VHH binders against Flagellar brake protein YcgR (ycgR). Designs and how they scored, part 71

Target 1, 263 residues: Flagellar brake protein YcgR (ycgR), of Thauera aminoaromatica (c4kar8)
Amino acid sequence: MAELSTPSPASPAPLDGGRGDELEKFTLRGARQILQLLQDLITHRGLITAHTGGGHSFMTAVLKVDEERGRVVLDPSPDPQANRRALAAPRLTCVTQLDGIRIQFPLVGLGEGQDKGRPALFAPLPAEMLRLQRREFYRLQVPLAHELSCLLKAEDLARKPVEVSARVIDIGAGGVAVVVPTGAAEFVIGGTLPACRLALPDGEPIELDLEVRNLNRQTQRNGTEQLRVGLRFAALPRAADTRIQRYIFKTERALNAKARGGL

## First folded at step 22 (VHH)

Design RD4 (from QD15 with T31I T58K I100V)
Fold by OpenDDE, fold request of step 23:
Structure RD4 (fold): chain B 263 residues (1-263), chain A 121 residues (1-121)
Amino acid sequence: as target 1 above (263 residues)
Amino acid sequence: QVQLVESGGGMVQPGGSLRLSCAASGFTFRIYAMSWVRRAPGKGPEWVSYISPLGGSKDYADSVKGRFTISRDNAKNTLYLQMNSLKPEDTALYYCARDVDLWDTGKFDIWGQGTQVTVSS
């Protein structure tokens, strides 16, 4: 009987700081706010995924906030190698969830030590903490079987209008990520694509304006280059928002049911 | 129901070893700090050892330091105390306890029934 290793819940990947402007409104920088949020983590006994870089992470917890010394006390990993990586890292990216809210914060200057003879990891208080409500930043990975697409109205290198049918790879309340063939259109970060059409399985395509937020060139296993385009919903009608949210919810429920062995 | 159940106690000769276990149920074990506390006959409770939620931080009373080792298996919801080089002074009822705080030990909200350890020639 092969012990089905319950897939370790995919450690939430840290949000890339490139979304700086959009995340600013969710970033806490006040000392009192930071202390309160850290205390909330302690009170709720939140487990934290600490990312050390290079694809490595370990589980920890805030054990104590030492206000007098301006530091946090973290639970070391039972894995000495993880602790070594943590101590060698110039920065830890800590990610956790509290009551459906994603919390992310950097720690710099990590050290090992003792408090009253008890070993722990110590770091200065974070300078900032990101608090995100899931609904706004959650991205559903779109199942391939759903074949979501977005018709992009863009321009080519000659500024000639072109329509590109793009596959949607992830979707959230705030936007979509799509993949397009390299050279299909010219995309400019911060540029608006007007009157695009998002195709959902439940009805007619949704017309919407999209803002280009990020571009990432990806090489497929077959050697073909694709462009991943992150798009923000620039203007989304309420009815469209409701449809998108419904789709996300329904899909998540189905995926979770499947993961629990119910299908 | 929230419960801690100790096992592994017994009678041993001085210099002997025992391994205590504590099975936790009814709560999320992996997010709590845990401690061992003992009560010798005619004495008050004595804190013995502490372990953090993930097990990366451990602490011991001076009386047991170097002889006892605390550990935990969060997948099994079990706390352990390996006791080596046992002395007659270690004779006590040993309790598993859930710490109220993650770092400041000494306050406990859940206790087991205890397991008896007797060290006698």
Scores: ipSAE 0.874, ipTM 0.958, lowest interface PAE 0.4, mean pLDDT 90
Fold by ESMFold2, fold request of step 23:
Structure RD4 (fold): chain B 263 residues (1-263), chain A 121 residues (1-121)
Amino acid sequence: as target 1 above (263 residues)
Amino acid sequence: QVQLVESGGGMVQPGGSLRLSCAASGFTFRIYAMSWVRRAPGKGPEWVSYISPLGGSKDYADSVKGRFTISRDNAKNTLYLQMNSLKPEDTALYYCARDVDLWDTGKFDIWGQGTQVTVSS
């Protein structure tokens, strides 16, 4: 017997606005992209958790995209109270996943009505949809044995250029986290570090621009103080992205194979 | 195996009532829209009723509005059709059908064997 893929039973809670700037690059705003993603939800029969605020939600589905009227058709709840909450809410935050891809989108202007006598909930097409692949959210914890490092081109406290060799503690598609000795350089959140060099085990170091996103003071096990610096890739060339993802894939596979050796 | 099995048909006098059931198995029932379709002798198929996957939207052919009620129990994987005030023209073989589309009626990929409803004196 062959069947269409079944979506996960329930979607997780919405991603909060505190990550809005980091999520913008995964936000679709093109009308054609949005229509295609909504159609994918229909084709795969994705179940959607619609959050109405105050910790309340209900299950729904996109039944159709009415392109001529510029709206989506949603399955009303059989629970009238859920429908009343949805109609009273200034927006719905819809969350679902499709084959491991997390999807989130707002619906505003929700109304109830009928289309050719068939009742449903209706809303204008969303102006944006968040789409996250696992690789776009995943952060590999770098094994100590790899001694992965990044040469940072920063400034000291006297505003003089310095180069700091920083140990990479995690790496993902969007950036790295590194540790440096306290006082090795001045880092400013939002500051740009051009032409840094990320040393991967394979091949030549990758030259890339980094933006400082967060700073945390930490004390190591041996009592030494260090600074954890979260760095975003500012403009990652395709070849560099490929090498980073290859490193992540190979390392994850090797760690997984090591864990299986204990079976 | 994917199956739809109808039951609850029979002979009934005009003005009587019947409740049809359809047991679904082999697929995830609650992600599909479902329909009842009927076929009178010598006639083509006639769509009777629609229900959305989660049960929040229901629709009926004009010929049965006010007399028939579609429902579903997603926990029991069962579709129902309550038929009241039956007329001789309701005499047909009634099929439970799985809609291909979630909203538009007209394409069905799986049908049951049907259950006969006969309305006569």
Scores: ipSAE 0.755, ipTM 0.903, lowest interface PAE 0.8, mean pLDDT 87
Fold by ESMFold2, fold request of step 23:
Structure RD4 (fold): chain B 263 residues (1-263), chain A 121 residues (1-121)
Amino acid sequence: as target 1 above (263 residues)
Amino acid sequence: QVQLVESGGGMVQPGGSLRLSCAASGFTFRIYAMSWVRRAPGKGPEWVSYISPLGGSKDYADSVKGRFTISRDNAKNTLYLQMNSLKPEDTALYYCARDVDLWDTGKFDIWGQGTQVTVSS
């Protein structure tokens, strides 16, 4: 029997739809693969956060895979309102982690019922499941003290070249999120920013092409507007990838040591 | 050390009530389904009730349905059995048991010492 896993408190939110193309290579669609992964959740007793929409979720578990009936058996919530929301939702987005592997899958057609008098929630087997290693989904929140920045080579409204120094607020293996003042440049989702420069503490800035993946306007507490820009790394050289991973690892280790008081 | 400790048994007259408790330690309680099992004098074990890991699914033997209520408090690592309308036939040693499977009942890998329930006039 394999060693038991437990999900983290405050389970992670579902991965956003803007990552759909990037996530396809980690998506299992074969019936055998899906059945095996569901069985692994049962064997490891994985707890699942089921998102029902509107910011609501509840804890559940896969209690059984019923291959004969082509369905999964889920642990209902002890909270009746959570069950009502789940049954009313057009789909559940289920998220869990086992041994550092993130698992996410949809369930549609959820129903309430019983099997030989034992009540549960039931749904058809999912048609797909995401299976991601930590490297593939983790984003480090960059400490303000690091003042990590990225020089963006963008355009203004008149398509004139403009350089914007943007503060990096998070960084992962696949990209960064930055903030800029509203109006500093024009950004278009899907647009490419060639020859940008990411400044890491351990050497010369990394020159790389960035692709704009998302844009969000934000109003700070003092009323100042800023733009949050999600950027994907394009064609990342191995040396650059190594430097980014090293920064993430070193920073995370330092933050963990500070939080534990040197324990 | 993995441990289940039952309490709350005793002597009660027919029609009376008792509440059993089971304290769990040494394992992650909330990821296991749990059962109550009883052993009457001269008989083998009889499954009484089941509760799913998060407490959303409950099941009972026909002989106790409507009279007994299983519950759990995962924050306190405790399993409960509320027993109402007790009958002499409910006289037994009651065990808290950890289910091996999450859904199918029949295999238990950890048992408590049991707590005696005696229903007599």
Scores: ipSAE 0.777, ipTM 0.920, lowest interface PAE 0.7, mean pLDDT 87
Fold by OpenDDE, fold request of step 23:
Parts: sequence; structure tokens; C-alpha cells
Structure RD4 (fold): chain B 263 residues (1-263), chain A 121 residues (1-121)
Amino acid sequence: as target 1 above (263 residues)
Amino acid sequence: QVQLVESGGGMVQPGGSLRLSCAASGFTFRIYAMSWVRRAPGKGPEWVSYISPLGGSKDYADSVKGRFTISRDNAKNTLYLQMNSLKPEDTALYYCARDVDLWDTGKFDIWGQGTQVTVSS
């Protein structure tokens, strides 16, 4: 009887820095804010995944914030090898979740030491902490079978108005990611696409304004180049927001049921 | 119900060894620091040992340092105390306790009923 190793809960991967401009508004840099958030981690006893690079990570916790010395006290790993990797890393990327809020922060200058004879890991206070509410960072990967699309009102290279039907690949409360053929339109980061139409499976398309937030050229497995466009909902009616949330919730439930072996 | 249940106590001769266990239930064990505290007859409680949530940090009272080893199994929700080279002075009721703070010791919000350790020739 092969013991089905329960898949270890997937350690939350760090958010890629490529979202830099979008994440700035959620980045705390104030000393007081940082201290408060670290204290909240302690109060709620949040477990942290510390990424050391190279695909390695270990579990830790903030045990104490030493304001006088300007440092955090971290729980060492029970694995000596993990601690060695952590100490050798130029930077730790710490990721945790509290009450549906994703928290991510870098630690640099990690060292081992003792406080009053008690061993721990020590690092200077982080210079910044990212705080993302679930609604802001969660993106549902849209099942291919749903065939969600977004009609984009854009311009071509000649500034001629064009309509591009784009496949929606992910959706969240704050926006969508779509894929378009390369050269279909010219997109400018920070630009607004007015009066676009998002097609959901339930009912008529939703008219909305979209803001271009990121552009990423992707090569498909078949060698075809596509442009991934990250779009923010610039203006969304309440009714539309409700429909989007309903779709996300329904789809997540279905996916989870399927993953649990639900027919 | 939140509960700590100690076991493994008994009578042993000086120089002997015992292993105490503490089974935790009713709370998320892996996110709490844990301690052992003992009370000898006619004396107040004495902190014995501390272990951090993930077990990477351990601390001991000077009276037991080098002889006792604290450990935990978070998958089993169990705290342990290996006691070696036992002395008559180690005779006490040993309690498992949940630390209120993750780092500072001395404040506990949950206690077990204790397990008796008697070291006598």
C-alpha cells in the first residue's frame, strides 16, 4: 500500500519583481508601518516561507522585533543545511499570509547569533514590506474550456483604431491578463483602453475601461510568439464587479471540487 | 478543548535517565513556543527549558544545561524532554506549558497536569 504522500502545501512562491510599478502602491516603506506589520506577524504567529534562491526555501517565524538594535529575530530551521543556505544567501525573500493578506519582504544581512545565550537568526529590519490583500493579488487561472475573451479597443502602429479579440488567461478582482497575437495592436503601459468588452459565460459582455499595466512577450511551446497583456479594471460598475466575483468564486469552487476527486 | 498531557515520569536512581512527553491538543501546536517547568516540594515553579515553534531555537536553565534536551515533533503535536544524569535535586513535578510569547519566557497560558519525577537512591 503506497502511502500517498499528501502533497506538501505548495509554499507560496515569491511574486516576481516584474510587477514593480503595480506593487509600489502596496509597498510599505515607513519604519512605523514596517514595525507594526512585523509585530502583527508575531501576534498572529505567522509562519514564513523564507526563500534563499535556487529553488530552496525553509519555514521560519519572526520571534521578536528588536527595535533598539533595529533587527528581527527569526526561528532557525531544524535543518542545519537550510540554515547554511540561508546564511550564504545574499538575500532572503520572506513570504507569508495573514487573514487573506499576502505579505512579502526581503531580508539582507542574515546572521546567526545568540540573545542572552539563546540561539537564533538575526537580520536587520526590512527596508520595505509588500502587503497585498487577497482581492488584489489573487488571479484565477481561467480554464481553457471557459473560452473567456476580452474585446480590446486599441490602436495599431499607425494609430488607427482596431478591435482585438483577446483570450483571457487569468482574472482577479482588479483586472485580467490576456493574450494577443504579436503586432495586433500597440499597447502602452499606463495607457487606457476605453469601452472594452469582457465576455463571461453568464450573460452579456461587460463593458469596462482597462488600463495597461504590463506587457510580456511569450513564446508558446509550438514556437509561436504571443503578447501577454496585464490589464487593470480602470472603471468597473458595481454590477459588473459582482458578476466577476461570482464567476471567480464559482470557478474556484468547481476546480477545488475536481481536485478533491469530486466528479 | 485545549489540553496538554504529560507522561514519562517515574522513579529513577541518581545518574539515571527519563524521557518526558507532552501531548498537545485543541490548538495549532506548530505555531507556539513551548516550555518545561518544574516544581519541587516546598519550592516555587522553576523554568527548565524552552523551544521555539519550529524547534530551531532551544534554551535551558543553568541547573539542567548539558543534561537535558528539549525537542518537539510538530507532526505529532508532541513536546519531549530527554533527561540524563538525573540528580536528587531534579525531583519535581514536571509541567508542559505553552508560552504566551514566541521569544520571551516566563509567561504561560496553558499548563498540563504534570508528571512526577523522583530521583532517589
Scores: ipSAE 0.873, ipTM 0.958, lowest interface PAE 0.4, mean pLDDT 90

Design RD4 (from QD15 with T31I T58K I100V)
Fold by OpenDDE, look of step 22:
Structure RD4 (fold): chain B 263 residues (1-263), chain A 121 residues (1-121)
Amino acid sequence: as target 1 above (263 residues)
Amino acid sequence: QVQLVESGGGMVQPGGSLRLSCAASGFTFRIYAMSWVRRAPGKGPEWVSYISPLGGSKDYADSVKGRFTISRDNAKNTLYLQMNSLKPEDTALYYCARDVDLWDTGKFDIWGQGTQVTVSS
C-alpha cells in the first residue's frame, strides 16, 4: 500500500529578481497607505495566511492596528505549535486577498502578549505592503494553439521604421509579453511603439500604443536566440480593453475546465 | 437569513455545569468575533465572554473568569460556552452575539433568541 505522499504545497516561487522593478510600483511604503490598507483588512475581516518558513503556515487576522505603539495585533492560532513556530520565525510572510487583490506583506519581530487582558500576537507595522491588482498583474499564458500576434512598429539600428510580427506569449489587462527574433528591431526600455496591432482570435486587430517595459534575451533549446519584450498598453481604448478582458476570461475558463478533466 | 440559535440551557444546582451551544447560519462565521451576553431578571445585559475569529484570543468578565470557557468550531459554525461551578447569580437568559468589531467588545449586530440558565438549589 504505497502511501501517496500528498504533494507538499509548492512554496511560492521566489519572485525572480527581474520582476523586482515591476513589483515596486505595487509596493506601498508610505505609513499612511500601510495603515489604511491594514484598516481595510480589519474592516473587511480578511483572513491572512502567515507563512513561517519551512513549508509551515497558519491562519490569522489583523484584529487591531495600534497606531500609538506602531504595531499590529494578530489573532493567535488555536494551535500552540503554530504560534511557537511563528514566534521562532525571523520573518512572517503574510498573504491575503481583499476584493480580489492579492496582498502580501512581511512581519518582523513577532511577539506574544496581552492587550486589554486578551492574548494576542504583536508585530511592528510592516515597512512595506505589496498590493497586486489582479487585473494589472495577472498574465495569462497564451496557449500555443491560439497563436496571438502583435505587429510592432519599431526602428532598426539605423532608426529606419520596421514592422515586426511578434508572437504573444502572455497577456494581461496592462500589457503583453512578446517574442521577436534577435536583431529584428531595436527596443529601448521606456520607449513607445505607436500604432501597433494586437491580433485576437475574436475579430479585427486592435490598434494600440505600446511602451517597452522589459527586455530579456532567451536562448531556446535549439540554440536560437530570441528577445522577450514586455510591453505595457500605453493607450488602450475602452472597447479594446473590453475585448482583451473577454479573451482572458474566456481562455482562463477553458483552461480551468480542461484542468478539471472537462473535455 | 442570518441567524444565531442558542441551546443547552436548563436548570442546575449550585456547583453544577452546563454547556451552551450557538449555531450560526447565513454568514461567514469564521471571520467574525463572537460573544456571549447574559441578561438576569430585572438587570441589563452583561457581557460574559469574547472569542476572536480563529479562536486564538479569548476574554471573560471578571464574574465568570476561571469558571467559564468559550470556544468555537468554525467548521461547524458553532460557538460554545462551557460553564462550570455555576452560582445562583449566573441565572440569566444567555445570548450568542456577533461582534461588530474584531477586537473591541460591546457592540453587537446579531443576536440569538437566548437560552435560559437557572441555577437554583
Scores: ipSAE 0.885, ipTM 0.955, lowest interface PAE 0.5, mean pLDDT 90
Fold by ESMFold2, look of step 22:
Structure RD4 (fold): chain B 263 residues (1-263), chain A 121 residues (1-121)
Amino acid sequence: as target 1 above (263 residues)
Amino acid sequence: QVQLVESGGGMVQPGGSLRLSCAASGFTFRIYAMSWVRRAPGKGPEWVSYISPLGGSKDYADSVKGRFTISRDNAKNTLYLQMNSLKPEDTALYYCARDVDLWDTGKFDIWGQGTQVTVSS
């Protein structure tokens, strides 16, 4: 191999259900659009990771869309156990990419059979398919050396204003994840933090409104507690969006160059 | 340079066995369906066998079913045809071919020069 220092995902994981309302605008439900997207996968010979549940998955491909019978033809696994798990699963979650666009769709009613004597796995056409551009799902893991921070304008238990400087651990087009000490402020899922300030390396901090989407409490081994707070950007100004995308692009390029030997 | 190179042909008595190999290079082998096609003396091409990109689906012409086994090793970019219980009717130049489609066989965009299989007493 020419490039082994950046691991490829062994199996792209499905996006979780907590992002379901964010994903609705990227969900195709029209039969013609679904057929066309499946045909694009066939044309580009896209490999698909099919998740069968219990942490198991197998590689497959859409070999054909049988419009007359309303079904897809899938490449069975050469591993018989993978096929047994797929046939037993109530649902397959299929994940793939096409030209940098993430595609995810469910298949239900998977069956084993043959078409004109040729064996395959078959399923009815999916009722929906997610189609996400990279910027809509990508999260850059922020290098420790960048020391990115976000000043949160929140409230304490007594509902008094408090400012918390939070370290940014990942950043994407739609938001950031930060860590704060437990007890630094009170956060409520769905709550809005107005006029927070995101410090990027280039230029002045960006003033933006944030919405709390996730809270995950972690107790470190030494007894110290921290809180991971998932924050969504509420209505970004155009200039702020541009600066965030530029930071992500430049940092990703720098990280990729370092992985290839510090170029 | 996209290439398919067949090997493993030879002369065999009826009832014998041969294993054909096809080395693929210059393209991403694992995303293509592959076939074996043969051309007997004085006859046109005859499709022999098909294998899906990941190897989970296999198909055979009626004339070879139960005697021939297609397989692939995607880590080695190699296609195989195990031929058992060979008959004089199996005498042909055997080609490996890259299918244009993933499921429907009939269009091939790349094939090699072939390897000769001769079955006679």
Scores: ipSAE 0.764, ipTM 0.913, lowest interface PAE 0.8, mean pLDDT 87

